# VHH binders against Sushi domain-containing protein 2 (SUSD2): the designs that were tried, part 18

Target 1, 195 residues: Sushi domain-containing protein 2 (SUSD2), of Homo sapiens (Human) (q9ugt4r445to639)
Amino acid sequence: RLASAFGDPHFVTFDGTNFTFNGRGEYVLLEAALTDLRVQARAQPGTMSNGTETRGTGLTAVAVQEGNSDVVEVRLANRTGGLEVLLNQEVLSFTEQSWMDLKGMFLSVAAGDRVSIMLASGAGLEVSVQGPFLSVSVLLPEKFLTHTHGLLGTLNNDPTDDFTLHSGRVLPPGTSPQELFLFGANWTVHNASSL
Below, E stands for the ipSAE of ESMFold2; O stands for the ipSAE of OpenDDE; V2 stands for 0.75 times the mean of E and O plus 0.25 times the DockQ between their complexes.

## First folded at step 13 (VHH; framework vhh_7mjh_2)

Design k5 (from z1 with S30R; at its last look DockQ between E and O 0.81; V2 from the best seeds 0.00; counts 0 for: pae E 2.1 > 2)
Fold by ESMFold2, look of step 13:
Structure k5 (fold): chain B 195 residues (1-195), chain A 122 residues (1-122)
Amino acid sequence: as target 1 above (195 residues)
Amino acid sequence: EVQLVESGGGLVQPGGSLRLSCAASGFTFRSYSMSWVRQAPGKGLEWIGRIYAGGSTDYNPSLKSLVTISRDNSKNTLYLQMNSLRAEDTATYYCARHPRWGSYGPDAFDIWGQGTTVTVSS
């Protein structure tokens, strides 16, 4: 199953629920205890040509780790455009290579500033540049059914619980925009959990 | 042509140390995971450990305290540091390349070096 986050930032959960969460900071997109999969993203305002920040935010970085795998972060390069890839906090160059066999994952870089990550569990991420921000897609195999949490929702073929707080409280599908912002803010990454 | 060439083997006293090197050529070394494997006389192959493209390592638990695997991607070179050597560490030591992700057979190797022989004897 597919979930995605793109634009300002707009989310499509694994069960197909759409929402927008215009936060600033680092957030949990996905946690799955089954494989200890963690996907986090950073949302920031864009920078306009006159030096001021945009009205809304979008994703500028995404990081992933599964179990004790290597940690990969993909982020917008602040000044050059395109994508920058970090492996365990160290910036990589892809001028000389287009793929790497990493601990617990396979990393590849394709034309047009697209980064693909295949995890040992069978989960996959694709990250690309979309305007001033990132577009992130996450594909999960069926074994993750009932095992996901975070902004991309609970994968259980029931969209009514996609807005589950980390406390376990579920926001109903008719939730106001203000309550949806609380859902997004509820999944803020704390320093100890940051990838 | 794709090659792995080990060096640094020889005769070592018990308790001594030795560093083996593996020079890689003909492929994009920095993309691949690599392993060291050894074969003592009359014995089967024994996996020593693996180093991933990014430098992370996994070791055979029985050898972890005795060996260190490292790589220098800028020099296309894989290393095996061995310490506190014992007579039972006498073996031919091979470096081997793991196939690209998605190839079949866990811990399968598609390219092997010729081996370098280490003899631990007084």
Scores: ipSAE 0.443, ipTM 0.793, lowest interface PAE 2.1, mean pLDDT 82
Fold by OpenDDE, look of step 13:
Structure k5 (fold): chain B 195 residues (1-195), chain A 122 residues (1-122)
Amino acid sequence: as target 1 above (195 residues)
Amino acid sequence: EVQLVESGGGLVQPGGSLRLSCAASGFTFRSYSMSWVRQAPGKGLEWIGRIYAGGSTDYNPSLKSLVTISRDNSKNTLYLQMNSLRAEDTATYYCARHPRWGSYGPDAFDIWGQGTTVTVSS
């Protein structure tokens, strides 16, 4: 099942719910206790090619870890318009290779503007540059049904519970923009848990 | 041609250490996970440990305290350091490449070296 985040930023949950959350900070896109999968994203104002800063925020970085796997972060490169990849907090160079067999994951980089990450669980991420922001797609196998939470929702074929807070409280469909902002804010990554 | 060549084997006294090298050629070494395995005389293969492309390592729990696997990607070289050797550590040591994605576990290898023999004896 596919979920995605793109633009400034628009989210499509695993169950097909669409919403916009324009917060600034680091947020939990996905957590799944099943495999201890964690996907976090950073939202910031973007910088256009002409140097102008966008009014809204968008995703500028995404980090992923599953269990005791390596940690991979993909972020927008400053002023280059491309991607920068970090492995366990260290910047990787892809001048000599386009892929890496990492602990618990497979990393591949294409043309400097797309990164694919395959996880041991079968989960996958694709990160690409779309204008001044990142587009992030997350693919989950069916075994993750009922086992996800975060901004990308609960994968269970029920869109009505996609706005689930940390507390387990479910916001109803048609939640107001103000409440959706609070929903997004509720999934802020705390410093101690930042990848 | 893809090739792995181990070196550094020889006679070691009990309590001594071994430091083996594995020179890789014919492929993008820095992209691959690598393992060390060994085979004692008359015994089966034993997985020692694995180092991933990023430098993370997994070790055989029975050997973890005595083993360090490292790599130098600039030299296309894999290393094995093992300390406090015993007679039981006498074996031919092999470096092996893990195939591209999909190869989990100590027994998933597509390329092997010829091996280097370590004999632990007083």
Scores: ipSAE 0.871, ipTM 0.928, lowest interface PAE 0.4, mean pLDDT 94
ESMFold2 (binder alone), look of step 13: mean pLDDT 86; pTM 0.861

Design k6 (from z1 with T28Q; at its last look DockQ between E and O 0.73; V2 from the best seeds 0.71)
Fold by ESMFold2, look of step 13:
Structure k6 (fold): chain B 195 residues (1-195), chain A 122 residues (1-122)
Amino acid sequence: as target 1 above (195 residues)
Amino acid sequence: EVQLVESGGGLVQPGGSLRLSCAASGFQFSSYSMSWVRQAPGKGLEWIGRIYAGGSTDYNPSLKSLVTISRDNSKNTLYLQMNSLRAEDTATYYCARHPRWGSYGPDAFDIWGQGTTVTVSS
């Protein structure tokens, strides 16, 4: 049960629904009450190799916490390329190690441009660089069935409720591009809930 | 040459404080979770607490107010600070390494030190 976000940014939900949401700010990709899992992402213009900004937006950072675990953020490294990992808001160096046993999660880094996070629940994240943006994949074990919300949708083998708002209201299939932007904006991270 | 070597034990008066050290060598210390465990004479093992690679800690609830675990990854050293020591804290203190996640289970230990003895006596 895979979902992903990549490009400008294009989303594939856990149940296979595709959409694009070109927002700017911080957004909830996934919340799952079963384990108190929270995944948030930052969308903003990218920086091209010539130093100019892209015309659209994409993901430049992602953060995760489950229950009272450590908080891991993965973001594009400005001016150096590749990825930068933050642990509880402190930048980590991976020149000495390629993995860390953290509270509630296992962190692994490959070649400085691919970061894998395994959570105690069995959930997994993989983050890599894609052009000026991040590519994020989330894999959930079957126990999360019916327990997810956010931009990556509801995992219940029924894509018709993937666009569920905070209120519980479900946007119908075939939602217009304008109403789809409302769905994306509805999942904006609030100050009190920011990781 | 994987080793854990505890030091800093000895005789201390009741009410006193003591800091134990555990020097790690032969492995990438900064990647691993570590624990302190103690064994009083004639008693079983008692887990004191765990420190994760990033510095987060979990403690035995019975000891939480009396101990602080810390680590210095640049020196490959694990520490146990104990305060307000009582005669019942007399024990051999061990540092232990948790295996890489998924190897033995989350609470197993794959490497132990030889221990350092703390005696709390007037």
Scores: ipSAE 0.521, ipTM 0.833, lowest interface PAE 1.7, mean pLDDT 82
Fold by OpenDDE, look of step 13:
Structure k6 (fold): chain B 195 residues (1-195), chain A 122 residues (1-122)
Amino acid sequence: as target 1 above (195 residues)
Amino acid sequence: EVQLVESGGGLVQPGGSLRLSCAASGFQFSSYSMSWVRQAPGKGLEWIGRIYAGGSTDYNPSLKSLVTISRDNSKNTLYLQMNSLRAEDTATYYCARHPRWGSYGPDAFDIWGQGTTVTVSS
């Protein structure tokens, strides 16, 4: 099942719910206790090619870890407009290689503007540059049903519970933009848990 | 041609250490995870440990306390350090390459070196 986040930023949950959340900070896109999968994203104002800063925020970085796997962060390189990849907090160079066999992950980079991450669980991420922001897609196998939470929702074929807070409280599908902002804010990554 | 060449084997006294090297050629070494495997006389293959392209490592739990695997991508070289050697550590040591997306164990390799022999004896 596919979920995505793109633009300023627009989210499509695993169960097909659409919403916009333009907070600034680091947020939990996905957590799944099943494999201890964690996907976090950073939302910031973007910089256009002409040097102008956007009014809204968008995803500028995404980090992923599953269990005791390596930690991969993909972030927007503002100077080049391409992507920068960090492995365990260190910047990787892809001048000599286009893929890496990592612990619990397979990393591949295409043309400097797309990164694919395959996880041992079968989960996958695609990160690409889309204008001044990142587009992030997460693909989960069926075994993750009922085992996800975060901004990308609960994967269970029920869109009505996609706005689930940390507390387990579920906001209704017709929740107001203000409440949606609070929902997004509720999934802020605390410094201690930041990848 | 893809090739792995081990070196550094020889006679070691009990309590001593071994430091083996594996020179890789013919492929993008820095992209691959690598393992060390050994085979004692008359015994089967034993997986020692794995180092991933990023430098992370997994070790055989029975050997973890005595083993360090490292790599120098600039030299296309894999290393094995093993300390406090005993007679039972006598074996031919092999370096092996994991496929692009491989698992653990002796059956998860696509390229092998010729091996280097370490004999632990007083």
Scores: ipSAE 0.874, ipTM 0.930, lowest interface PAE 0.4, mean pLDDT 94
ESMFold2 (binder alone), look of step 13: mean pLDDT 86; pTM 0.857

## First folded at step 14 (VHH; framework vhh_7mjh_2)

Design n1 (from z1 with S33A; at its last look DockQ between E and O 0.75; V2 from the best seeds 0.70)
Fold by OpenDDE, look of step 14:
Structure n1 (fold): chain B 195 residues (1-195), chain A 122 residues (1-122)
Amino acid sequence: as target 1 above (195 residues)
Amino acid sequence: EVQLVESGGGLVQPGGSLRLSCAASGFTFSSYAMSWVRQAPGKGLEWIGRIYAGGSTDYNPSLKSLVTISRDNSKNTLYLQMNSLRAEDTATYYCARHPRWGSYGPDAFDIWGQGTTVTVSS
């Protein structure tokens, strides 16, 4: 099942719910206790090619870890328009290689603007540059059914519970923009939990 | 030609230390996970440990306190540091490459070196 986040940023949950959340900070896209999968993203104002900052926010970084796997972060490179990849907080160089077998994951980089991450669980991420922001797609095997939460929702084929707070409280469909902002803010990553 | 060549084996006294090297050629070494495996005389293969492309390691729990695996990607070289060697550590030591996003464990290798022999004896 596919979920995605792109633009300023627009979210499509695993169950197909659409919403926009323009918070600034680090947020939980996905957590799954099944494999201790964690996907976090950073939302910031973007920098356009002419050097002007966007009024809205978008994803500028995404980090992923599953269990005791390595931690990979993909972020926009400053002023280059490309991607930078970090492994356990260290910048990787892909001058001589386009892929790496890492602990618990397979990393591949294409043309400097697309990164694919395959996890041992079968989960996958694709990160690409789209304008001043990142586009992030998360693909989950069916075994993750009922086992996800975060901004990308609960994977259970029920879109009515996709706005589930960290507490487990479910906001109804048709939630107002103000309440959706609070929903997004509810999934803020605390400093101690930041990948 | 893809090749792994181990070196550094020899005779060492009990309690001694030894560092083995594995020189890789013919492939992009820095992309691959690598393992050390050993075989004692008359015994089966024993997995020692693995190092991923990024430097993370997994070890056989029975040997973790005695071995350290490292790599120098700039030299296309894999290392096995062994300390406090015992007679039971006498074996031929092999480096092996894990296939790209392949299975892990003693049976999950696509390339082997010829091995280097370590003899621990007083």
Scores: ipSAE 0.859, ipTM 0.919, lowest interface PAE 0.5, mean pLDDT 94
Fold by ESMFold2, look of step 14:
Structure n1 (fold): chain B 195 residues (1-195), chain A 122 residues (1-122)
Amino acid sequence: as target 1 above (195 residues)
Amino acid sequence: EVQLVESGGGLVQPGGSLRLSCAASGFTFSSYAMSWVRQAPGKGLEWIGRIYAGGSTDYNPSLKSLVTISRDNSKNTLYLQMNSLRAEDTATYYCARHPRWGSYGPDAFDIWGQGTTVTVSS
């Protein structure tokens, strides 16, 4: 199953629910206790090609770790407008290679400024530039069924519970924009859990 | 030609230390995970440890306190530091390349060096 986040930011959950959440800060896109998978994203105003700041927010960075894997962050590069990859909080330089076999994950960087990450569990991430923001896709194999939480929803073939809060409380179908903001803000990353 | 060439073996006193090197050529060393493996006389192969492209390591639990694996991607060189050597560490030591992720299992090797012999004796 596929979930995605793109634009300002627009989310499509694993079960197909669409919503927009214009928060600013760091958020849990996905966590799954099954493999100790954690995917976090930063939402903030972007920088347009002419140097001006966008009025809305979108994703500007995404970070992933599974179990005791290496930690990879992919973010917009402030100086070039392309992508920058960090490995365990240190900037990587891709001058000679287009892929790396990392602990617990496989990292690939394509010429079109696309970064792909495959995790030992079979989970995958694809990150690319979309205007002033990132476009992020997450693909999960079947074994994650009933094991996901976060802004990308609960993967259980039932979109009506995609707005599940940290507490386990489910917001009702037809959730208002105000309630969607509560859902998004509920998944804020605290400093101690930041990747 | 894809090659791995070990060096630094020889005679060492019990309790001593030794650093082995593995020079890699003919492939993009910085992309691959690498391992050290040893074979004592008359014994099977024993995996020592692995270092990933980014520098993270995994070790055989029985050897973890005795060895350190490192790499210098700018020199295409893999290293094995061994400390507190004993007679049972006498073996031929090999460096080996793991295949690209997703093609083979995590315990498979597609390229091997010729080995360097370490003898611990006095």
Scores: ipSAE 0.518, ipTM 0.819, lowest interface PAE 1.6, mean pLDDT 83
ESMFold2 (binder alone), look of step 14: mean pLDDT 85; pTM 0.852
ESMFold2, look of step 15: ipSAE 0.510; ipTM 0.822
ESMFold2 (binder alone), look of step 15: mean pLDDT 85; pTM 0.855
OpenDDE, look of step 15: ipSAE 0.849; ipTM 0.913

Design n2 (from z1 with S35H; at its last look DockQ between E and O 0.68; V2 from the best seeds 0.00; counts 0 for: pae E 4.4 > 2)
Fold by OpenDDE, look of step 14:
Structure n2 (fold): chain B 195 residues (1-195), chain A 122 residues (1-122)
Amino acid sequence: as target 1 above (195 residues)
Amino acid sequence: EVQLVESGGGLVQPGGSLRLSCAASGFTFSSYSMHWVRQAPGKGLEWIGRIYAGGSTDYNPSLKSLVTISRDNSKNTLYLQMNSLRAEDTATYYCARHPRWGSYGPDAFDIWGQGTTVTVSS
């Protein structure tokens, strides 16, 4: 099942719910206790090619870890407009290679603007540059049913519970933009949990 | 031509240390996970450990305290540091390339070195 985040930023949950959340900070896109999968994203104002800063926020970085795997972060490169990949907080060089076999994951870089991450669980991520922001897609195998939480919702084929707070409280469908902002803010990553 | 060449083996006294090297050529070394395995006389293959392309390592729990695997991608070289060697560590040591992510077992390795022999004896 596919979930995505793109633009400023628009979210499509695993169960197909569409919403916008334009908070600034680091947020939990996905957590799954099944494999201790964690996907976090950073939302910031973007910088356009002409040097102008956007009014709205978008995803500028995404970090992923599963269990005791390596930690990979993909972020926008400030100067080049491309992607920068970090392995355990260190910048990787892809001058001589386009793929890398890491602990618990496989990394592939295409044309400097798209990164694919395959995880041992079968989960996958696609990170690409779209304008001044990142587009992030998360693909989960069926075994993750009922096991996901975060901004990308609960994968269970029930869109009515996609706005589940960290506490487990479910906000109803048709939640106002103001309440959706609070929903998004509820999934803020605390410093101690930041990948 | 893809090739792995081990070196550094020899005779060492019990309690001694030894560092083995594995020189890689013919492929992008930095992209691959590399393994060390050994075979003692009359015994089967024993997995020693793995180093991922990113530098993370996994070890056989029975050998973890005695071995350290590292790599120098600038030199296309894999290393095995062994300390406190015992007679039971006498074996031929092999390095092997692991091209298939998620695959395990002997069939997961597509390239092997010729091996380097370590003899621990007083």
Scores: ipSAE 0.418, ipTM 0.750, lowest interface PAE 1.1, mean pLDDT 92
Fold by ESMFold2, look of step 14:
Structure n2 (fold): chain B 195 residues (1-195), chain A 122 residues (1-122)
Amino acid sequence: as target 1 above (195 residues)
Amino acid sequence: EVQLVESGGGLVQPGGSLRLSCAASGFTFSSYSMHWVRQAPGKGLEWIGRIYAGGSTDYNPSLKSLVTISRDNSKNTLYLQMNSLRAEDTATYYCARHPRWGSYGPDAFDIWGQGTTVTVSS
């Protein structure tokens, strides 16, 4: 199953629910206890080529860890306009070879504008540049069925519970913009859980 | 020409320490996971541990208190620090390269060094 986040930022959950959440800060895209998979993203206003900020927010960084794997962040690169990949806050170089074998994951990059991450569980992330922001795709194997939470929803072939809060409370289908904001804000990353 | 060359072996007293080096050339060392293995005289190969491109390590549980694997990507060099050495640690020590994902089967090593011999004796 595929879920994605792109644009300002627009989300498509694993079960196909579409929504937009125009927040600023760090958010949980996905948590899956099955493999201790955690995917977090940062949303903020972008900078246009003329130096002007965008009117809304979008994703500018994404971070991932699975179990005791290495922790990787992919973010927009200010100088080149492409992507940077960080390990423990250190920028990795792909000028001599376009891939690296990290603990629990395999990284591959294309021309500084697309990063692919294959995790030991079989889960995959693809991060690319979209205008002033990132686009993120997450692909999960079938074994993750019933095991996901976060902004990308509950993967159970039932989109009606994709807006599940930390408490377990489910927001109903047809959620208003106010209710969507509460859902998004509910999944804010706290410093203790930050990757 | 892809090469791995171990060095730093020799004679050491029981209880002593050694640091072995593995110099890599002919490939992008910083992208690969690397392994140390050893072979005592007349015995089979024993896996010591691995270090990933980012510096994370995994160790043979029976050896983890005795060894530390590190790497210096700027010098293309892999290290094995061994402490509190005993006669049973007498062996030839090899470094080996973990293949790129999808090239060989899992955990198959595709490039080996020639080995460096460590003898622990009074």
Scores: ipSAE 0.233, ipTM 0.691, lowest interface PAE 4.4, mean pLDDT 82
ESMFold2 (binder alone), look of step 14: mean pLDDT 83; pTM 0.833

Design n3 (from v3 with R50V; at its last look DockQ between E and O 0.71; V2 from the best seeds 0.68)
Fold by OpenDDE, look of step 14:
Structure n3 (fold): chain B 195 residues (1-195), chain A 122 residues (1-122)
Amino acid sequence: as target 1 above (195 residues)
Amino acid sequence: EVQLVESGGGLVQPGGSLRLSCAASGFTFSSYAMSWVRQAPGKGLEWIGVIYAGGSTDYNPSLKSLVTISRDNSKNTLYLQMNSLRAEDTATYYCARHPWGYSYGPDAFDIWGQGTTVTVSS
């Protein structure tokens, strides 16, 4: 099943719910206790090609870890328009190789603007540059059914519970933009939990 | 031609240390997870540990305290440092390449070296 985040930033949950959240900070896109999968994203104002800062926020970085796997972060490169990849907080060079067999994950980089991460569980991520922001797609096997939470929602084929707070409280589908902002803010990553 | 060549084996006294090397050629070494495996006389293959492309490692719990695996991607070389060697560590040691680094069994390797023999004896 596919979920995605893109643009300013727009979210499509695993169950197909669409919403926008313009928070600035680090947020939980996905957590799954099944494999201890964690996907976090950083939202910031973007920088246009002419150097102007955008009014809205977008994703500028995404980090992923599953269990005791390596930690991979993909972020926008400053002023280059490309991607930078970090492995356990260290910048990787792809001068000699376009892929790496890492602990608990397979990493591949294409043309400097697209990164694919395949996890041992079968979960996958694709990160690409789209304008001044990142586009992030998360693919989950069916075994993750009922086992996800975060901004990308609960994968259970029920879109009515996609706005589930960290506490487990579910906001209704007709939630106002103001309440949706609070929903997004509820999934802020605390400093100690930041990948 | 893809090739792995082990070296550094020999005779060592109990309690001694030894560092084995594995020279890789014919492929992009820096992309691959690599393992060390050994086979004692008359026994089956025993997995020692793996080092992933990024430098992370995973070890056989029975051997973790005695071995360290490292790599130098600039030299296309894999290393196995062994300390406090015992008679039961006598074996032929092989380096092997993983096409995919999530399996640690003997079937998880696509390329093997010829092996280097280590004999621990007084």
Scores: ipSAE 0.841, ipTM 0.910, lowest interface PAE 0.5, mean pLDDT 93
Fold by ESMFold2, look of step 14:
Structure n3 (fold): chain B 195 residues (1-195), chain A 122 residues (1-122)
Amino acid sequence: as target 1 above (195 residues)
Amino acid sequence: EVQLVESGGGLVQPGGSLRLSCAASGFTFSSYAMSWVRQAPGKGLEWIGVIYAGGSTDYNPSLKSLVTISRDNSKNTLYLQMNSLRAEDTATYYCARHPWGYSYGPDAFDIWGQGTTVTVSS
């Protein structure tokens, strides 16, 4: 099953629920205890041509680890206009190769603006450039059913519980914009949990 | 032609150290996970460890304190450092390449070197 985060930033959960959350900071997109899968994203304001920040935010980086795998971060590259890939906090080069067999994941890069990661569990992540921000898609195999948490929701073919807080409380369908912001803020990454 | 060529084997006394090299050619070495495997005379193959494209390693637990695997991607070379060698470490040592997709696929080797012989003897 597919979920996405893109734009300013717009989220489509695994069960198809749409929402927008203009946070600033690091957020949990997905945690799945089944394989110890963790996906986090950084949201920042954009920079206007006059050097000032936009009022809205978008995704500028995403990081992933599964179990004891290598840690991969994909972020916007300010030098080349595409994506930059970090392995365990070190920048990777793709000048002579377009793929790498890393611990617990297969990494591939296309054209400097698309990065694909396949994890040992069968989970997949695709990151691409979208305007001043990045777009991320997450694909999960069926074994993750009922095992996901975070901004991308609970994968159980029931969109009514996609807005589940850390506490386990479920926000109802038709949640107000103010309540959606509380849902998004509820999933902030604190310093000790950052990838 | 895809090739792996080991070197650095020889006679070493117990307690000694030895570094083996594996020169790779004909493929993009820096993308692949690579392993060392050994075979003592008259015995089966024993996996020593793997080094992933990014430098992370996993070792056979029984050999972990004896060996260190490293790679130099700029020289297309895989290394095996062995310390505190004992007579039971006498074997032919092979480097081997895992196929692409090893990180999520089945455990296999698609290319082998010819081997280099290490003899640990007084």
Scores: ipSAE 0.492, ipTM 0.824, lowest interface PAE 1.7, mean pLDDT 82
ESMFold2 (binder alone), look of step 14: mean pLDDT 85; pTM 0.857

